# Ledger of designs, part 33: VH-VL binders against Putative lipoprotein MlpA (mlpA)

Target 1, 215 residues: Putative lipoprotein MlpA (mlpA), of Myxococcus xanthus (p38371)
Amino acid sequence: CNFEQPETNCFVQESPSWAVKYDVVDSPKDANGDECTTTAPLVELMGVYKYVNPETGAAQLALRPATLASRAIADTTTTSADQTSLGSLDTEPKDHGFCHANDFAPAFVNVAASDTAAANTIRYEFTNVRVYSAAVAPGTQFTGELKYTSNGCTSSYVMRAVWPPAPCDTASTEPAENCGVGSGLNPEFAVVCQPTSATGTTGYCVPAGDIPSFK
Key: E = the ipSAE of ESMFold2; O = the ipSAE of OpenDDE; V2 = 0.75 times the mean of E and O plus 0.25 times the DockQ between their complexes.

## First folded at step 13 (VH-VL; framework fv_romlusevimab)

Design n4 (from n1 with heavy chain G109A M110F V112I; at its last look DockQ between E and O 0.03; V2 from the best seeds 0.00; counts 0 for: pae O 12.5 > 2, placed apart)
Fold by OpenDDE, look of step 13:
Structure n4 (fold): chain C 215 residues (1-215), chain A 123 residues (1-123), chain B 108 residues (1-108)
Amino acid sequence: as target 1 above (215 residues)
Amino acid sequence: QVQLVQSGSELKKPGASVKVSCKASGYTFTRYYMNWVRQAPGQGLEWMGWINTNTGKPTYAQGFTGRFVFSLDTSVSTASLQISSLKAEDTAVYYCARGRYYDSGYHYAFDIWGQGTTVTVSS
Amino acid sequence: SYVLTQPPSVSVAPGKTARITCGGNNIGSKSVHWYQQKPGQAPVLVIYYDRDRPSGIPERFSGSNSGNTATLTISGVEAGDEADYYCQVWDYSSDHVVFGGGTKLTVL
């Protein structure tokens, strides 16, 4: 990293674990346009990686949702490449500190039939991904849109992500356990604890507002 | 050229107030936090806090609340430190330093420093 | 509060290698930065993110960080390297920037 030119680089914190929140925009519908019930996770971890072509300097952004990674363990039909969404990434920030990533390939995993469930394909389609790469917090927040499909049920989301992934518990009064001091997050980040389930209290700290989410 | 230029030396009486200024140039002022560091004579560096140059939000280190106030004039890319009710123990060199997160929200350092402002509090 | 511990002084002969340590609880999990301060001057960042050098800093300066100790290494020490050196971290537990006590490097 060029210390003298921090503004010319679209830095992305590479990590196997970002905390990602999905806010529903379009409710789930099946192929016939009828309502269905399958939705994306409330929150999940995501692998985020940046690749640079050493010959051309072109950059790419790779997104690997934990849902796909976890299911991939039992899936012998898809590869790591299939389970990772790869898109183009700007080389320098464009507007308001954001680097844009586009043309993401769909990422998916096949879930084999079981005694209790039919065979399924889970599919992630990302669009309009924007990584916040301003000097004050380079490459530790990003946003975009997700089209999620599972069991033929498709829904749309606004995606908001933050690094590092800080576990949290809404039942805890300890700041370090509830997205406060000691959590490891940038002190200027506005974050809230998002439980992994509707009834649970434990989850991960996610952006409290639009990206960039600051206090 | 990226630089921070601070105001000149100050000689004050106990109980008085002082305002040290730090003018930034060569970079976008509002894209980097500004930190203040105190160094008493013959002592080490002591972090006083930082101010978000975009939002104006200050954060003070323990021991630097109350009499110490960070402020901004973004129109002239200037950060200021005001110390009120000066004490002899406030005698020190005060530095402003540009802070940045390196590659994440996890790594924070000071890459540009002002030349320092000597504040002497004497009866 | 998080504390960084440095030796008060280190002496080295010209041309030799100086090692300045910075101790801290599990400091290897933190990012350590180093500053050089010559008499009457402002500090200068010489190492950031454990081992990276800013532009203009000689390759003689290197850094490492693991376990409970970070180390600034200066090879081929020159008279001009005589200065105070400070390690620094950001402690997110307290949201404080923490400096070590500083080490005076004397070139004999």
Scores: ipSAE 0.000, ipTM 0.528, lowest interface PAE 12.5, mean pLDDT 91
Fold by ESMFold2, look of step 13:
Structure n4 (fold): chain C 215 residues (1-215), chain A 123 residues (1-123), chain B 108 residues (1-108)
Amino acid sequence: as target 1 above (215 residues)
Amino acid sequence: QVQLVQSGSELKKPGASVKVSCKASGYTFTRYYMNWVRQAPGQGLEWMGWINTNTGKPTYAQGFTGRFVFSLDTSVSTASLQISSLKAEDTAVYYCARGRYYDSGYHYAFDIWGQGTTVTVSS
Amino acid sequence: SYVLTQPPSVSVAPGKTARITCGGNNIGSKSVHWYQQKPGQAPVLVIYYDRDRPSGIPERFSGSNSGNTATLTISGVEAGDEADYYCQVWDYSSDHVVFGGGTKLTVL
């Protein structure tokens, strides 16, 4: 027999929660092209799942943002399928360990009118998603692009994600609570604590740089 | 609207210097790499290198490591190419092109191009 | 050092299908991007990631990539498709962007 290498699969750590950081590419604009204020979260949890048809080998990647999941509780007009973005996932890695995912359907949820806001649709459109599947950290980081629309306001982002989600507090001196030793993250990952709000200190550990993010 | 607008054409003598500017608008300048691409008359596209607009660190292709300097002015969203000690073979159209996501092993497509700047070096 | 090889020209009748090849060692392990350039104009991205279309590019443009060959396919060719076409990759070993030599598509 020849010295053949085993076929590499595109492994993805399936979890209801990955930590995802968004960095602005196109600032928020309304339909008139004027600046507006509604943005994607600074960081959120995201459900990430891989589906494979074992007979054909065809794979899909499913992304379910926690923002959509939380609003879905009150939404009688969309289904879990509408609230989850499915894309095709390549079966073999390219570009030194990246598994590309493409052709994502939009994910959205409808928000009913309230005393202070009109009815609205929150919409996520993912493109250019790449899962890092190399052996050192297979299927535990990914990057991609997000187009986010809410309240008539559209913005675009680079997203960078890591598994597992690790809660953190930027005000803590304890390493386990500030993305250090004891946090539960792979110690080779380069991560920083991203608060969930501009004024708070608590959030999740997210990649510090471009994927793959290592020290 | 996303666009790259380059400085006008230049006619130079051998030994002179030229600076080609590329002004970006309609997007966050520091979130994309800026590439420089050369096209000599009647020839194909030749990648010269890129500059990381967030860090200011340039990377030059082989053959472009001496007389070619990439620089930035992020306050006005402008990338520049300076060519010193001009030679006749530097006669070409020079393009800037926006590249997405350099360091992550991601998409190295050039989705937005400047209109090109013709540099003519006459002996 | 990494080289992309394209045929210098391809001719196709209007309404037929044009196929433009881009050869390279293990090009199937790379993401291939394609550009259209008309005379006196800047290149325009028409395919990225082997097969994806930017907004505004018609569905008759498609791409494939496996083994040592990537292919740009233009179905229902129109006179307005007459242009030079370049393939492009990023090569990890050299950390360089590489363009193919270009293919002139003639519609006749």
Scores: ipSAE 0.016, ipTM 0.601, lowest interface PAE 8.2, mean pLDDT 87
ESMFold2 (binder alone), look of step 13: mean pLDDT 92; pTM 0.948

Design n5 (from n1 with heavy chain T28R R31Y; at its last look DockQ between E and O 0.50; V2 from the best seeds 0.00; counts 0 for: pae E 5.5 > 2)
Fold by ESMFold2, look of step 13:
Structure n5 (fold): chain C 215 residues (1-215), chain A 123 residues (1-123), chain B 108 residues (1-108)
Amino acid sequence: as target 1 above (215 residues)
Amino acid sequence: QVQLVQSGSELKKPGASVKVSCKASGYRFTYYYMNWVRQAPGQGLEWMGWINTNTGKPTYAQGFTGRFVFSLDTSVSTASLQISSLKAEDTAVYYCARGRYYDSGYHYGMDVWGQGTTVTVSS
Amino acid sequence: SYVLTQPPSVSVAPGKTARITCGGNNIGSKSVHWYQQKPGQAPVLVIYYDRDRPSGIPERFSGSNSGNTATLTISGVEAGDEADYYCQVWDYSSDHVVFGGGTKLTVL
């Protein structure tokens, strides 16, 4: 293959913003195995990018959580590369449209101590990422696993993501504001509005079930 | 630590029933499919089916759609296999095996196995 | 239904490389997993997704998959590698898991 003809069939919709939901698998524990309270966000935006080395055809998937991007403004000790998790992406789909990505480097940001909080490192470790790249919805949904560490607490999650991000409000009766027609989402997607906080009603539309999430 | 612990061996007569239990620990039970795999003496591995531990929906392999019933008790993280009307040909070791993340084992294999339960059916 | 074919046995001298094949129609479009089973023990996953190694599995275990053949490769074979090895896929059309018949690896 030459530089104009990449050898990968694994399309990924590149965007600075996908909507990602986390469902807890292992609740937060500290280094001693005792319960603690710090968790990943319920939902966040995530930058998702694909890179292909034209000389080798090797592909990579980059994941940049908005939580790390937002804290990066105040962090002079980490770079955008530290704040982005880069993994190997397979060149061919398997099992009817899944393109697997593995070997992710951790992504992290350092949070300086303040009057009210000690210094902290927020750390994301992604594993077993699978991008759904079948022609019906090429590269617009993915799933994977997250190990999240912050404030000495570690927890693990299943992540499920969809593009495009669609803001929503669970209290709205307007379909466009509650993941329905007019939201900008593929109408075949099965999605649900996930608020950004436990007590709020506003958030983003996220996959309703296992990837690929279709009605 | 992630583990699957199965019930003890069973000696049964033809026509009886048996229930093999598989208790999971160290992980979130409803997030992983549970497979059942049979191995007759001196034979290879034979997939019997799986159960979606979140929905309770079973899928049975060809040949296992009648006398074999998968069930769950999610309150105690336990999957069970019931075999009715036992035949001598049901003599085997029965394994439970975890898929990965809503996965019956087709993306990432069966990464954790129970120790096996020997069921012996003799007259 | 979908069938996976493995050789019944493979013999290899200590320190050499063993190659165990798993044949299937267009198996290269499927994720292939490999299990090691020692006598009287439960199977252990040694390779998943064609070539990936679970934590704790030595680097001398590797895998490949293309066309109609997947291969488990064990370099630097040790006596402790003597076991039965099974390949496994999921078949989309039947929605069933399929195991190969198994290969007995003997270390001479």
Scores: ipSAE 0.171, ipTM 0.670, lowest interface PAE 5.5, mean pLDDT 89
Fold by OpenDDE, look of step 13:
Structure n5 (fold): chain C 215 residues (1-215), chain A 123 residues (1-123), chain B 108 residues (1-108)
Amino acid sequence: as target 1 above (215 residues)
Amino acid sequence: QVQLVQSGSELKKPGASVKVSCKASGYRFTYYYMNWVRQAPGQGLEWMGWINTNTGKPTYAQGFTGRFVFSLDTSVSTASLQISSLKAEDTAVYYCARGRYYDSGYHYGMDVWGQGTTVTVSS
Amino acid sequence: SYVLTQPPSVSVAPGKTARITCGGNNIGSKSVHWYQQKPGQAPVLVIYYDRDRPSGIPERFSGSNSGNTATLTISGVEAGDEADYYCQVWDYSSDHVVFGGGTKLTVL
């Protein structure tokens, strides 16, 4: 649904942890165009920060996936800057409540070789990120596109994110543990529990529909 | 390689029907809406409407209802435009173009176009 | 219905900067996209969401949008830039795509 939104600033909830869901658009392919099996996580946490140049007023959006952050601990070859994707951000919402961000620098981490695995580079390339910054829910949902590469295997996704990050368990009947009342999420948000693995029941609450996702 | 390939030129008589096809390749067909754009000789671009390639729901622009029908064959990643009861005024180049419509809007334009199909209606 | 207004033609000398405007009521609140169409060819997206360039589009192409006017700017104009240029928006109220009338850019 498209609604007229009042004019506001491009507010973004800054936090080391957003819950982000990735929906596959293009299946994994290697450099030769052949099928491969490495994919982005089903869900992960993400650091999200907004920077404003005090002199120019220009805004930037920084995205730091937990996958990169966690791997960074063992990686001495990349910096925090390398592990964070920084892009431009609108100063005012457009298209009925969205602040768009683009021109993201790739974020990546190197994974050293082990006895069981070759060295690897994990790369995130974000494009067309849109933060919902309408007054009804300012800066607590966003969507965008991800090109994910690992082990030379590249796939494409639509990402959808919500703040705060609420852990959940699909096996739980307690609302607070399954994206309901008491979870900490806006009660107006339409969210669903996304397990971190295909076989598991625990994960995070993610948007149930298009952004903005409301009941 | 992402591309849209349209069917060939058509020459029709008034009152006849024509079906223009647009075959997509190199991307997930059902993830993008398919737009149809008309351009009469020496004129500008005119949006005819789009079709949701996932649900098959068409949306027609004003002035393009009735004689114009969008359809899909998802098994072969093909969108089609059918024009019935052709008129001389329907003489134009017809383009298909993909676009994204998700997360509350159409925000990023038409990034891939077919090569166009010329439809000429003459007695 | 929402209407976009473009000048019918713009002329520019090689190496100079061309500016093509697209007028619309409060167009600054909308995402504006620009297309280049050379004679006998299909349109090509050159700018999307006011100022972003698709892959393969030269940096000479830039866009801006504020108030009631969006502008496509082509710096260092080349002979190959001679084409028709169209602005386009999505009108949420009607859920329609709207094109401008197009601007013919002539390189003198």
Scores: ipSAE 0.711, ipTM 0.892, lowest interface PAE 0.8, mean pLDDT 94
ESMFold2 (binder alone), look of step 13: mean pLDDT 93; pTM 0.956

Design n6 (from n1 with heavy chain N54Y K57N; at its last look DockQ between E and O 0.56; V2 from the best seeds 0.00; counts 0 for: pae E 8.3 > 2)
Fold by ESMFold2, look of step 13:
Structure n6 (fold): chain C 215 residues (1-215), chain A 123 residues (1-123), chain B 108 residues (1-108)
Amino acid sequence: as target 1 above (215 residues)
Amino acid sequence: QVQLVQSGSELKKPGASVKVSCKASGYTFTRYYMNWVRQAPGQGLEWMGWINTYTGNPTYAQGFTGRFVFSLDTSVSTASLQISSLKAEDTAVYYCARGRYYDSGYHYGMDVWGQGTTVTVSS
Amino acid sequence: SYVLTQPPSVSVAPGKTARITCGGNNIGSKSVHWYQQKPGQAPVLVIYYDRDRPSGIPERFSGSNSGNTATLTISGVEAGDEADYYCQVWDYSSDHVVFGGGTKLTVL
């Protein structure tokens, strides 16, 4: 008699929207190594999906940054597949509950020239992605690295992501509007409100620390 | 250019002290752990421990909790290893090596190594 | 404390495939990293996360990890591949880094 039936898959909560925060590792530099000013968003929504090849059992993780799609409105040369980064995903957790994903293809959008701006390619390159899959919070947080290139500027980041997305306002005294009780997030998650702009107060709840981020 | 440059080789007598420095450049020093690894002559690699460069908290491997002290000067991106009461068995090459990624760097191996500092202890 | 076991030496003819093993209890549930060390030089990371190559490492270096054994594979071995090779994991229960004892690769 076998009394245990172990989990053999890396579960990921599939959703068109996770909240993702980027923390700078390498500040923006141009091709000459000189400082420049364009950066990744402070926070954005991201589509996250898992696919499994039924013949081989191989799994893939797809990441689709929402701000890439919004910037593609003026672009006729970039498909939805180009805006999605696809990588391989482990079939079993490693390192105490992490499912690693690697070999990501870049996600990008071509932005045509306008009266006010030159043509540009905005490019996301993800590496070292790890989805936390332990039973206490299966597939609802992940971390990884981003290399972001836009307007000739390249910068790098740690990314930390949580599902579900929860809108927030740093100026609100209501817990439900400031990543507290009633926000829709697991109350054991350690999260903080990240505004979408440096001067605004509204944004999304993001992990407060290293993944897995718990109180 | 990411690099770690260590201080020069040392000849010491038993009972003396030595300080090995490791100067980092080309990256944000406080976002990577700094490992210390020892290699005695003709022997394999031996992990001595690491220091969290953001918090300053060291972790020492078993057997390295007494005479070995890790320290930092983050203003000049430098990690240091102090060895007191030197013994003949401390004769080795000492390497600093950064953890590849700060957020979970102890999972990622050591992607950049210093050139090594030879410490020779003889009477 | 967690232990990694490597054979002390492996010999291979030029152009052939070298396989260097790293044994450990349930090592397949850990991420394995591999280092190359040539005489008089610092180690160089050649494989991380079981199978990924850092920038600048030739595609003929590959890795695998399952069960109780991780393997570094070097295809088309060249004389310049003569070195000591070390496997490494991080052990969660002790919060320590662990190296294997090293394997000397000889190209004859």
Scores: ipSAE 0.013, ipTM 0.595, lowest interface PAE 8.3, mean pLDDT 87
Fold by OpenDDE, look of step 13:
Structure n6 (fold): chain C 215 residues (1-215), chain A 123 residues (1-123), chain B 108 residues (1-108)
Amino acid sequence: as target 1 above (215 residues)
Amino acid sequence: QVQLVQSGSELKKPGASVKVSCKASGYTFTRYYMNWVRQAPGQGLEWMGWINTYTGNPTYAQGFTGRFVFSLDTSVSTASLQISSLKAEDTAVYYCARGRYYDSGYHYGMDVWGQGTTVTVSS
Amino acid sequence: SYVLTQPPSVSVAPGKTARITCGGNNIGSKSVHWYQQKPGQAPVLVIYYDRDRPSGIPERFSGSNSGNTATLTISGVEAGDEADYYCQVWDYSSDHVVFGGGTKLTVL
């Protein structure tokens, strides 16, 4: 729950790497409404940047998922702008510490065909992004919704993000390697290690609860 | 497609009870709060409250406590509103409306609405 | 309790711009949502988070919110825009959702 009054600007920690968790809210379906199996990553890194127009004071939020950034290396058909989702950002926090970001442009990358796979487009559509910008933890957590499409398979998610991106291993008992002391994260943050795969143990520390996620 | 489908119109006598159902489809039912909104004839929208579809915990607006009960049947993605001891002033259209998913626990609008259920209370 | 105030009616000629206001104490610190309701139909969300449009809502619909007033702006008003419009917020103090009284938009 958010109990703090917003008293600051909409600060966002700019970084090429945030840790972002995706929780499914709508199962993947194809254009016909049939079940499909392609899903967003469980967790990934994301570039997050804030732009402010010096003349108007208008702010924008840019989101660049690592999935798109990594695929971009082999993609000569899309630009960095195509691979980045840009939306409008509030100038001041609302609703007890949140800065809302809206009207995101879709971000996408094309994956060329190979001997084993057909050509593919991966698309990110962000909505209802809210950056927690309260004074106690300005711009180091955000949440929102993602519509993810790959191979014509579309699914919906709630995303929860935290900065900095702290790698972790659920198999480790070392606090610094399991989202504890020494991980670099705010000690007041409630975080948990999210493996990058369903069977793996290594991943990144992500919010353990609703945003803002505090102990 | 995401949609909410409500039960049909009801005609009741004063003192009777009515249960309005709202069936959700096209999305994960337990990921969004369900709101209930009343609209008396010729009047504006009145928020009755909401229910957390995951926990089952209801929150009732002032004036909608006691005789009004929110419930869930998650197995069939259905939210229900029960009104007991019906009064003439309960005559209205009742809407269920999906609240968008949020982490803050606060309400951020209603993006999907049922078609409404008319409840008429007449002697 | 938190109160939202809307004008009961607004009239506009086709092709012109309609502005529907929603007044509230420091409403600029709250997220305002707008709903359109045509006769005999359920409300439709047309603006959320002050200025964001749901899919399918024309760009003619826009929103702003600052100070004590939120505004729904409909440019290039069409006959089909004739409806009741409601603003809505969440009030933290009471943990209640609050609707405005609604504004009837008449297209002349």
Scores: ipSAE 0.094, ipTM 0.704, lowest interface PAE 3.6, mean pLDDT 91
ESMFold2 (binder alone), look of step 13: mean pLDDT 93; pTM 0.955

